# Ledger of designs, part 6: VH-VL binders against Increased recombination centers protein 19 (IRC19)

Target 1, 188 residues: Increased recombination centers protein 19 (IRC19), of Kluyveromyces lactis (q6cq02)
Amino acid sequence: MVLIKSRKSIVTATNVCINSSSKFYLTEEQVQSLGDKEFLTASYRRFLRMRQFISKRQMVKESYTTYLRYKFKIEDFELKRSKLLSVSGMSAMDFRSSVQKSLCFLIKAFSISDAYSKDMIDDSHKCKKIIKNLLTVDYHRNRIINRSSNMYQYYRKDFTFFTDGQNIGLKQFEENLMRLNECLGTRL
Short names: E, the ipSAE of ESMFold2; O, the ipSAE of OpenDDE; V2, 0.75 times the mean of E and O plus 0.25 times the DockQ between their complexes.

## First folded at step 1 (VH-VL)

Design n02 (framework fv_nepuvibart)
Fold by ESMFold2-Fast, scan of step 1:
Structure n02 (fold): chain C 188 residues (1-188), chain A 125 residues (1-125), chain B 107 residues (1-107)
Amino acid sequence: as target 1 above (188 residues)
Amino acid sequence: QVQLVESGGGLVKPGGSLRLSCAASGFTFSDYYMSWIRQAPGKGLEWVSYISSSGSYTYYADSVKGRFTISRDNAKSSLYLQMNSLRAEDTAVYYCARGSTYYDFWSGYKYFDYWGQGTLVTVSS
Amino acid sequence: DIQMTQSPSSLSASVGDRVTITCQASQDISNYLNWYQQKPGKAPKLLIYDASNLETGVPSRFSGSGSGTDFTFTISGLQPEDIATYYCQQYDNLPYTFGGGTKVEIK
């Protein structure tokens, strides 16, 4: 098991980040004061810093980077959400809050502390399993079905490309992940 | 005590079909990637196919792609390999092997730490 | 596909000898390589994972080293029960591939 012990980032059971440094997360002041482009850039850099803690394997690091680029540069989250959940209207969670909750989810997945209760440790392990499954699924999708960035973009942006029973497992995974995002307020 | 027990092997004619089963016990089957690995008489090991812990993703060696289908039933802790259009070259002992857990997937522990006893498939006229 | 080349294909050694087997990958696989032991009529058994880590319950006379494309498996002080065929296997990329195997016999 790859577990990281961090003195600079403690994630509580309520997904509240406790940190004396902004190295791995944005401060409340930064979240409120940065412009949209600056906020996305700062967030992207923090997600990239987590890459070292995700895995030592080059394949996994590359998969993580590819997925991260997709999320920040290509994905139309609200369109994807509306199609997967068959709902109208925008996500209830504020954009900036959901991005930061996603970062906290990653930090929680790959951190451990002697201060954590058994429930917090169990939650950390569950978050880690979710991230590992997410990256595993994305790796196989890219390798087996979407070998080019163009196909990857069309599948994720326009779900009609796979509407008629093709890749049912991938669609099911995307739907389940989006339901998880609704429950947690994240954008995984 | 981890156990994997294969069954379903036998003699079959070229072009025929056969279904292999692997019964798993002693661990949480639904957490593990599972593979089929074969060995022709007097030859080395050849990885055939794998299936993810959820069953959502599969991969096949080029030699069997389009002819073999791997599947699993997590409720029954069972792994299957449906073999169609069998050829003489498919003659081998087929092993069920436990892969990495989802938990350990990224740690570099993508090994086959437990194997079944193997089941012989003979494709001959 | 990543091709794994093992050398030698067979060897004979005396009890107490140091036995060395090599494995070469056709491309960089970092340290994502396993070593297995297969005795006649039995399924393979994992001995070493992640190129150099000894599996639980495996005698300390077995060791592995290397990274990238060149890997070595060593038996220090060969014992009669070590008569088997040994295989390397990469798990860096699909499809997973095995070396051709090395048959170890006692003289």
Scores: ipSAE 0.000, ipTM 0.462, lowest interface PAE 13.4, mean pLDDT 78

Design n03 (framework fv_nepuvibart)
Fold by ESMFold2-Fast, scan of step 1:
Structure n03 (fold): chain C 188 residues (1-188), chain A 124 residues (1-124), chain B 107 residues (1-107)
Amino acid sequence: as target 1 above (188 residues)
Amino acid sequence: QVQLVESGGGLVKPGGSLRLSCAASGFTFSDYYMSWIRQAPGKGLEWVSYISSSGSTIYYADSVKGRFTISRDNAKSSLYLQMNSLRAEDTAVYYCARSSGFLEWLLSHAFDIWGQGTLVTVSS
Amino acid sequence: DIQMTQSPSSLSASVGDRVTITCQASQDISNYLNWYQQKPGKAPKLLIYDASNLETGVPSRFSGSGSGTDFTFTISGLQPEDIATYYCQQYDNLPYTFGGGTKVEIK
């Protein structure tokens, strides 16, 4: 059953197929020619457009938007990476490549086609589970922060929130996600 | 004891204004999405508005959009509904309700705690 | 908006009877449906959440089933205290919408 068909996507009861186009993807010309600020703005718009495929529920869309703002405006990725992995030095992946790979990961998580093999569909489902778990963890993290102003420190450079014994499970999830980022070249 | 208590209802003329209050106790008010739900005399339930735990996300039913304003004061554990440009069709018992869950994959989204309700009558 | 159609609008049954109420959504809402009980002059009470889960403290004679567009609420062994109006409610999309209600009375 096809629920919505557009120039950019086909939405059914069981899946969404996102067409290859500049609405959801950045062109090679955009990746190469845009300045850093313009590249980030164009990327942010693509991530924001994906909100419609995350969930129909407004509260879930709000959680996604909050996480997206954190990633683009607040997060110090290299500092977070160094502390979670206990390493020195910067990631090997080029910034623009990592942002683009993150967008592709999100599109893969929420777009499957009848042309996909079983392995490709299984891979998409795994990506979707990762995104859902990530948003669930972020929701819990925000609830903890709202109960205690001290917990906001992880949005700054000290990361003491993750060293507190009561947050071991959250730290373990973040470490696993960062190791996945290392393997895939993403910034989830 | 977990409870919600509404106040501020009364008789008002068409075009008038009223401000409803809902006092929460027995739970951490700042953790929950809150809604207003109304019921006209002898009629069914109609969802009116919700507000997120932080107050940043608000939604209104089309019937009240532009006339009603939902707000909250987490320090006072209180929810409010400012009702302007009231119409006869707004006559109802107004309930304050807590939402049990907020995310599709985390918690169910049901109204698990309700206040007793406060009657608003719009009539000349 | 998602329209929720309840049937019947009212019913009369005897103590001990099995009472069935249905709720139909105008579009697929998966299992994002709750059931409430409202006694005369009182606020509604949550009975069933996510189509089939019994709320804590609610008697086991109440049950819910269904998914997609068709949902059923059942009272097995109707008791006098079950006299009330019952409402279904979807939370799949905003605005949240309620069914028209089913009034359950004792013969």
Scores: ipSAE 0.000, ipTM 0.479, lowest interface PAE 11.4, mean pLDDT 79

Design n04 (framework fv_nepuvibart)
Fold by ESMFold2-Fast, scan of step 1:
Structure n04 (fold): chain C 188 residues (1-188), chain A 123 residues (1-123), chain B 107 residues (1-107)
Amino acid sequence: as target 1 above (188 residues)
Amino acid sequence: QVQLVESGGGLVKPGGSLRLSCAASGFTFSDYYMSWIRQAPGKGLEWVSYISSSGSYTYYADSVKGRFTISRDNAKSSLYLQMNSLRAEDTAVYYCAKGSRYFDWLPSAFDIWGQGTLVTVSS
Amino acid sequence: DIQMTQSPSSLSASVGDRVTITCQASQDISNYLNWYQQKPGKAPKLLIYDASNLETGVPSRFSGSGSGTDFTFTISGLQPEDIATYYCQQYDNLPYTFGGGTKVEIK
């Protein structure tokens, strides 16, 4: 299945075919041959290049960058997964494969044009909604934790993190996202 | 004030060894990737090696791989470059440089540089 | 390795002139490019990061633009203290690579 077509590359669920000048993807050779730190760095930069397609709003671009940095520098994915799903043992998906699938998910969300089939367009829109919801949730969580910020004054008046039950909503979102990761082999 | 001071350069014969040091002050040394960048007399800049903030990750330019070893001592706020099997083409001023914090595993820019130390490899 | 080609290798201009230096990457590096100034006998100094962002404390007459493979560095209103060699540097992929440098002199 061809997920994305561009003048620089073709991305499928199982493969990434690019020319050597593409700025959005890793070649199959790079995925297989780079050392772990080089792979993470190269992947991180490809994810950063997608920032321009996420939103024109600076706030959203900033949230995307902050979330991406968290995923690559701070997150202990296997520990988070075990806690959210109440399971023992590690995920079955190879690390590099899951990172690559996550990049393909993001590119799919923002690269499929109106010239493609309705099914492809609908799939792209679903992926886009997931990414936007993810960034919105992460933004609100991080801004509330921030000791002082002028941005918190722009939250809805009827939305409070300190209301009884707020924690269950956030936990449920994270559990649902982790279940999606299990189904797709991603690390969103 | 924020500064980096290199030392250990000198004259050495081909096949010889030298150890360069870089002393950091005025910033939290343990938070940053550090690099060595060299410049041959009258020539341009060439990146040599980096080391991560913890010391867990290192990378080398192909021209020095297997001959040079980068290391750090965070307790002493010091960076080192052990240079073995030196060749005439290794003759250069060696700069230590601090990576910017945007990526802690790979520097995006070199915002602070030392004064440099000259290494001359000649018989 | 990503090759960075800088032009011209040297130029001479008068005080007050607009000076333009170009840098070409052998492959797409997005905006992952920095510009440095090196005065004779001194260490390089960061002027521009991420292709177009001015480093703090750097005069506004310096600017950068471009993305992908083609980049431009401009000095608007050249001053005597701007006599130096200027280098571009990519950080998209390891190893980091620098351009060959452009010597800027006052005629």
Scores: ipSAE 0.000, ipTM 0.458, lowest interface PAE 17.1, mean pLDDT 77

Design n06 (framework fv_nepuvibart)
Fold by ESMFold2-Fast, scan of step 1:
Structure n06 (fold): chain C 188 residues (1-188), chain A 122 residues (1-122), chain B 107 residues (1-107)
Amino acid sequence: as target 1 above (188 residues)
Amino acid sequence: QVQLVESGGGLVKPGGSLRLSCAASGFTFSDYYMSWIRQAPGKGLEWVSYISSSGSYTYYADSVKGRFTISRDNAKSSLYLQMNSLRAEDTAVYYCAKGTMVRGVYSDFDYWGQGTLVTVSS
Amino acid sequence: DIQMTQSPSSLSASVGDRVTITCQASQDISNYLNWYQQKPGKAPKLLIYDASNLETGVPSRFSGSGSGTDFTFTISGLQPEDIATYYCQQYDNLPYTFGGGTKVEIK
């Protein structure tokens, strides 16, 4: 599941060593046996532990924490997906699989080892760039929401269709990210 | 619609204490980080402290650490700054300022109070 | 701490002129910079956020640009009501820090 394996140490881009312990990922047994509430809580804790590897900058760490809270507490993913892709029906990917693939994406983005091939290192760098770009765009999106609507009103009808210069860029980014989610089976 | 009204400033001797208050209206106070920013007479702006929306996270400028305490009462939509061990260099207009934080991201101060003058002199 | 250096400290210009103020950070702050206007005896007002975005209700003659360590604030066609002190502010890292301010006056 995970790029990091038992007894292997991975050095992150911030020079932090992590290994395949349950501290940074869920085991197959946990993914299958936990109740939904317990699964979400355990997953959220793993995502939070990744915060230390995202950046040393306080603002980036806060943006990451804010985005995680949105994803786990506020986001209606299926509604957002249906609006951005103009489709009906739910995503084909199992919820638990999507969450785990998202965690693996994040771990891959911030883990590097001398044992990795050039291809694995290049893939890790691409994932890292996607995550950092995502956080930057989310920060700008929050600025617009704060000024034009109640801060907890996301993806209202009037907000989904941005037609102004800055807003159209945000809409395009969100559409492209959702298309990436469809391709990878993630919930970024 | 958004209003921030400050009170509690005045003249105090060195070593004294003052408590500043800021009454907020026109927005959901409990959703936003709040800051205190000061300006000495004829000088520029200096950020003093902030408090998170829930009150669980605070930060202070080094010049006031250990002497000032920021707090809030979300039920009353009020922000406070308890100032102890005041020094002449704390003389300033103190502004209450609203952050534009959505879900905890601190970025800027979109609304400011009128300011309250604190004068520390012998 | 991140130091913010504004230049010039003051300037005099005529109505209709283009006014340019610069702000330099002691380290890379990406685009995490705001610009404020403060008129005498009044509280500051946010004009530009995230280096280049105009706050709602602010006239289009105000603009901002830059990223990293060098930032510029411009008033295109100075009006009498623009006479004020302008401040930049970084929010990349704690503590948040302001520039020293630039006082804009009419000649």
Scores: ipSAE 0.006, ipTM 0.541, lowest interface PAE 11.2, mean pLDDT 79

Design n10 (framework fv_nepuvibart)
Fold by ESMFold2-Fast, scan of step 1:
Structure n10 (fold): chain C 188 residues (1-188), chain A 121 residues (1-121), chain B 107 residues (1-107)
Amino acid sequence: as target 1 above (188 residues)
Amino acid sequence: QVQLVESGGGLVKPGGSLRLSCAASGFTFSDYYMSWIRQAPGKGLEWVSYISSSGSYTYYADSVKGRFTISRDNAKSSLYLQMNSLRAEDTAVYYCARHPYSKYWSGFDYWGQGTLVTVSS
Amino acid sequence: DIQMTQSPSSLSASVGDRVTITCQASQDISNYLNWYQQKPGKAPKLLIYDASNLETGVPSRFSGSGSGTDFTFTISGLQPEDIATYYCQQYDNLPYTFGGGTKVEIK
């Protein structure tokens, strides 16, 4: 894998991201002042630029691009969240903050800084493992969904994809990822 | 049972064109990345091209880039290789091969029997 | 491109022998290496993936080891049906590249 070395942007123990003027980060001005469509476009481009650092293997880069398109074009995050956690009401974290934290999570997974402590390096390795597992699970999920021609639409009101004993591993992974999203304020 | 059956090979003159087909059965074709791999008579294996499961992504070896086009029709469970501007060094048995179902980042788990392409004047 | 150097190009051994084939990558490929068996007139068959994992249905006499740049493929107790050409293949980076092959013959 290719690693990004950054001395200007650090993710703290509280998961607060310190932005730099690097092309991989959203500026504070962009987060605050862009219109919704422009914010989504700017965010999508930042996530897409990270593709080269996810893996040098082309199929993994393609899986990453497919997952990214799903997140931005297809996913109903709040509906998915409500079904996986069996809760009513929306996420406490606002949309722009969650997108920014998700980008910081990805950068943290693939960047090393001279300012990083051993604990921060260990945390980076855990983030990297989560991203690798996420892409692997997404590949398997797409295989199952494609059989019924309802790609990424399994989290709807009438959805019965996760039944007794069926696809239990996928359901468990999705639930664990959503619980992680709740703790970190991300939208992985 | 997983099966891949190639067809479309034959004799062509240098500068000519040929289209290869690979018919898949026994698995959900639309779930798999697919490759073409060739082998010149008495020589080793050379990877030629791949196409993603949806058909959105393709990649080619430099030796065929700009001359060959890989494509697929998931409704027909078929893979294709359009070969243009053929050269003598393209003479080979062409195999279609599947990337593994249960192990996304592993090798080619099933191969077809191959179809011979001979480029000769 | 990553170059795969396979040795020896050919070997002859007796039934029951231990046969060892090596493969060297021109750069670090971690464990992203597969081994294939090709019998005359037939398509290749995957034997080992990710350097050391035995493919389902493949006899346990076949094994692989190594990581980085140096890899080994072993047949423990050569059988007559093992006469074939064996290839290593890296999938760490595109284009995917194969070793030159090792022809295994019975004495």
Scores: ipSAE 0.006, ipTM 0.569, lowest interface PAE 10.2, mean pLDDT 80

Design n12 (framework fv_nepuvibart; at its last look DockQ between E and O 0.03; V2 from the best seeds 0.00; counts 0 for: pae E 13.6 > 2, off the site)
Fold by ESMFold2-Fast, scan of step 1:
Structure n12 (fold): chain C 188 residues (1-188), chain A 122 residues (1-122), chain B 107 residues (1-107)
Amino acid sequence: as target 1 above (188 residues)
Amino acid sequence: QVQLVESGGGLVKPGGSLRLSCAASGFTFSDYYMSWIRQAPGKGLEWVSYISSSGSYTYYADSVKGRFTISRDNAKSSLYLQMNSLRAEDTAVYYCARGPSYWFGEYYMDVWGQGTLVTVSS
Amino acid sequence: DIQMTQSPSSLSASVGDRVTITCQASQDISNYLNWYQQKPGKAPKLLIYDASNLETGVPSRFSGSGSGTDFTFTISGLQPEDIATYYCQQYDNLPYTFGGGTKVEIK
């Protein structure tokens, strides 16, 4: 099935199709056969290519790029998950599947097809809203963290940044996002 | 229109072999994983095997591992299941199905063929 | 292997009834569950994917819910054309496994 790029809505959509053969998708052979480092590099490039569909605004594109860098180079997902959900043991979905599902979530959020039902369009809009909220929260988190400190310090330092009470809203968002990741098998 | 058509089923004696074929049309066959699912008469569905879009990765249910071989020819838009050392319990309607499709996040089988009957009997 | 236990194995209901089918996984499968409909003598048809998403072209009277190990499939306002066997299927881990099926008949 081909996905059609939309800038603002179906009415303002450009005549650009994203299909299974496009550079925005990983091939199944890549998902199965690449080494872990090569898989991560190929995935990162696909996520970066999606930047053009996220927003025309440079600030949003920069927030997206910063978040991707964090996810691929800095984040210890399993540690963050265990702390936010207060659980032991690793996530059920394997790493490659979760990365692939995350990319598909992003493509679904920003590509609209003429073949989509109303429910599929509504679902796409919900996914887009989640990504926009995610990037907004990340932007605000970076703003309140001292610029001279390592970004995302809450992931590294006992999570006290969010447990002090003054940042409780950010902690609630991170917990809710991690619960969504559990349900969808993603690593948003 | 998207379509899958199976062929190659028939009556075979225990220990015999059969090769099933599945002809795909109406979609880019080389973009999809393909699956075989079977259903014994009056029984439920049993997933048998799948093959990646290029054919480099395959997986089999334990009940058929070592006896069945899944393969594909993307130039001919065709999927195959070579069945060796057939047993009475392999008697079933065999369905060809499109999917899963990992790159679309579609972890389901959305298009199925009509099925082809394999009867293993003395 | 992940075992899928489906109940009931069969049910009879009247046109217009609400029909509920359940599916239980032997371990946590998150929302990685699909529902298929198989009419007599026909191939299965996808109805619901990822536990709760309705496939394109499928009537809105069909719905799915649940996560983890317990899942529910519902037909709101049973129609004559809904006479079929319904199957759940997990894709959390290989091999993919189906429930035993629920045969839905009209009284």
Scores: ipSAE 0.000, ipTM 0.445, lowest interface PAE 17.5, mean pLDDT 79
Fold by ESMFold2, look of step 2:
Structure n12 (fold): chain C 188 residues (1-188), chain A 122 residues (1-122), chain B 107 residues (1-107)
Amino acid sequence: as target 1 above (188 residues)
Amino acid sequence: QVQLVESGGGLVKPGGSLRLSCAASGFTFSDYYMSWIRQAPGKGLEWVSYISSSGSYTYYADSVKGRFTISRDNAKSSLYLQMNSLRAEDTAVYYCARGPSYWFGEYYMDVWGQGTLVTVSS
Amino acid sequence: DIQMTQSPSSLSASVGDRVTITCQASQDISNYLNWYQQKPGKAPKLLIYDASNLETGVPSRFSGSGSGTDFTFTISGLQPEDIATYYCQQYDNLPYTFGGGTKVEIK
């Protein structure tokens, strides 16, 4: 499948959305009109389809799928955000819009076009590096969690590790990722 | 059908320079990371350098850093290695190799050229 | 640098034999290890990626296993065309490094 070579694509350096197939994108109609369960299902299906473009390597595909399941089924994103940023309010970006923008971020990361400037190609490589780092951190976090039966709550559910001095590097990573999300309107 | 062809090898005196070229065909060259790998006579493989799809990111082995420069011309589907201040230990067959079509921490080389011999001798 | 120690440095086996080559990394590289075949006078060819996955078009008699620091490459029924030098290569950390190679010959 050619992901970005459609003549109907609209591309900007900061807001990349590609209309090459409804199978890969959430349309504005879908964002606005689907029921909540239908929206989550359509979103999850589209993120799953992206795994074939992330890598042909099974380990990377499995890491991506594991991360995706955590994000959709388990993570309390607003709790995580409030603890990292010391705020009590909801995210600045609407939930459905943030999911749509997160999907577009992934499409930008793995789309390559002959028609785009060197800066756009370099931005795509940087987005790809961000996804790689995110999946690498998640892979290693899962290995730590699997070593102890009670670490799941600590790292995944209540985020207690943000407040002790034992996980400074991981906390800094999560802060940087949350700040990126605030700037881009995503929920990576 | 996918093909990489190296050229520019030869005999050169210590301290001299050579420029190696690699012509690519049968694939969209600008989508791929590219590498140079060398093999001294009777020895194993040594990874020398890589360059990203756009050319914005490069890496060099310590043994060649500051002396070798990798570059690419995506319009000509060509990869280059400028080798300066050559030493006897740089004597090797130099291969160009195709890396991944995306960068995600994966690096394996699925297509290799035939190699070009560089001999550094008085 | 991650050192890759490959053994044996050479071996000789009969057609149909099972051939086993090992590769040991100086630190945990997870499964970020590839195997290449190099026939005399030819360029290397990728056979196995990520320790255990066959590259497209590679015969099923080739296989790989392992994770962490210890890796094994196996030819389950050696054929005359398998005479070559085999190399492991890690990509966990820069610089990406190769093992010293294992030369496989027919008795």
Scores: ipSAE 0.000, ipTM 0.436, lowest interface PAE 13.6, mean pLDDT 81
Fold by OpenDDE, look of step 2:
Structure n12 (fold): chain C 188 residues (1-188), chain A 122 residues (1-122), chain B 107 residues (1-107)
Amino acid sequence: as target 1 above (188 residues)
Amino acid sequence: QVQLVESGGGLVKPGGSLRLSCAASGFTFSDYYMSWIRQAPGKGLEWVSYISSSGSYTYYADSVKGRFTISRDNAKSSLYLQMNSLRAEDTAVYYCARGPSYWFGEYYMDVWGQGTLVTVSS
Amino acid sequence: DIQMTQSPSSLSASVGDRVTITCQASQDISNYLNWYQQKPGKAPKLLIYDASNLETGVPSRFSGSGSGTDFTFTISGLQPEDIATYYCQQYDNLPYTFGGGTKVEIK
């Protein structure tokens, strides 16, 4: 198997890893001092920069980019959460913290270090699997839902399908993902 | 309009000192790292120094380390370069530049001033 | 320090020509490379960032590619206003370093 090493990454036939991830993080000072718009912009750009580590496949990179645009610009996360978990009100979790933790999640998924313990490696692989599954489901979803149709509103904005009994598998996936978010404090 | 304007350049003798200033406008100055880049006459670009948004971190090229001091006043949207123990090889146009922007994940200098000429000659 | 070797140091081409400039890093810098344009008597201007991303407002005839140690800057259809010196710059590690520049002239 061919291994390509760079200063910032390791790429194999099956994996892409970050070996220097500092530039992808926001500092706590940045997280706390930036305005909302600036924070979102900074975060978004960092998420975008992660696309090179998601996969060597262009299709996957595109799916990731599309997903990011949806997450940052379109999705009402709290609405989704409320409908999936049958809860009212905003999450007790800080918005900025959840975004930061999400970024950390991605970085963790694609990080590699010689100092990693077995547990850390296992965690990283688990995160990778989650991201892979998420993007796979999203790719499939996008094949059947286009933005120009009422279906986009149905599935991506209003989440009406949560109550209509449509696409139970997709709903279950979203529920599981949301529970994961509740557990980790992320908003994947 | 985003703008950087350098000043303070001039003729100085070897061993002398000079302080450059850069006035920023049109953007939130405190959100950006700022850099100095110089260009000797007829030569290429050389990165000199940068300073973090808050001013807490500074870095210098080895060629100027110990002689030059970069600083900033965010309240005045101003960047400075104190140059001591000047040498003939320090003769250059000195550019003030915005960036890199670690806050926005933009690792480039996207705004440049027109530069100020520093000439070190006996 | 990371050395950036830029080639050629100068070139002359005709209007409409495809111009290619290369930059080689002394070590793997991933895609942490920017390209700047400096017209005579003017300050440098950012054209390409992160090896291949076109800066806002920059004409589409400019492009960049590459990763690791070898990078390419291309002008597809050289225009008179493109007369300038072009520089690559790495930001993988401090100190930031520039290539030696490529002076582009029109025949």
Scores: ipSAE 0.012, ipTM 0.597, lowest interface PAE 8.9, mean pLDDT 88
ESMFold2 (binder alone), look of step 2: mean pLDDT 91; pTM 0.922

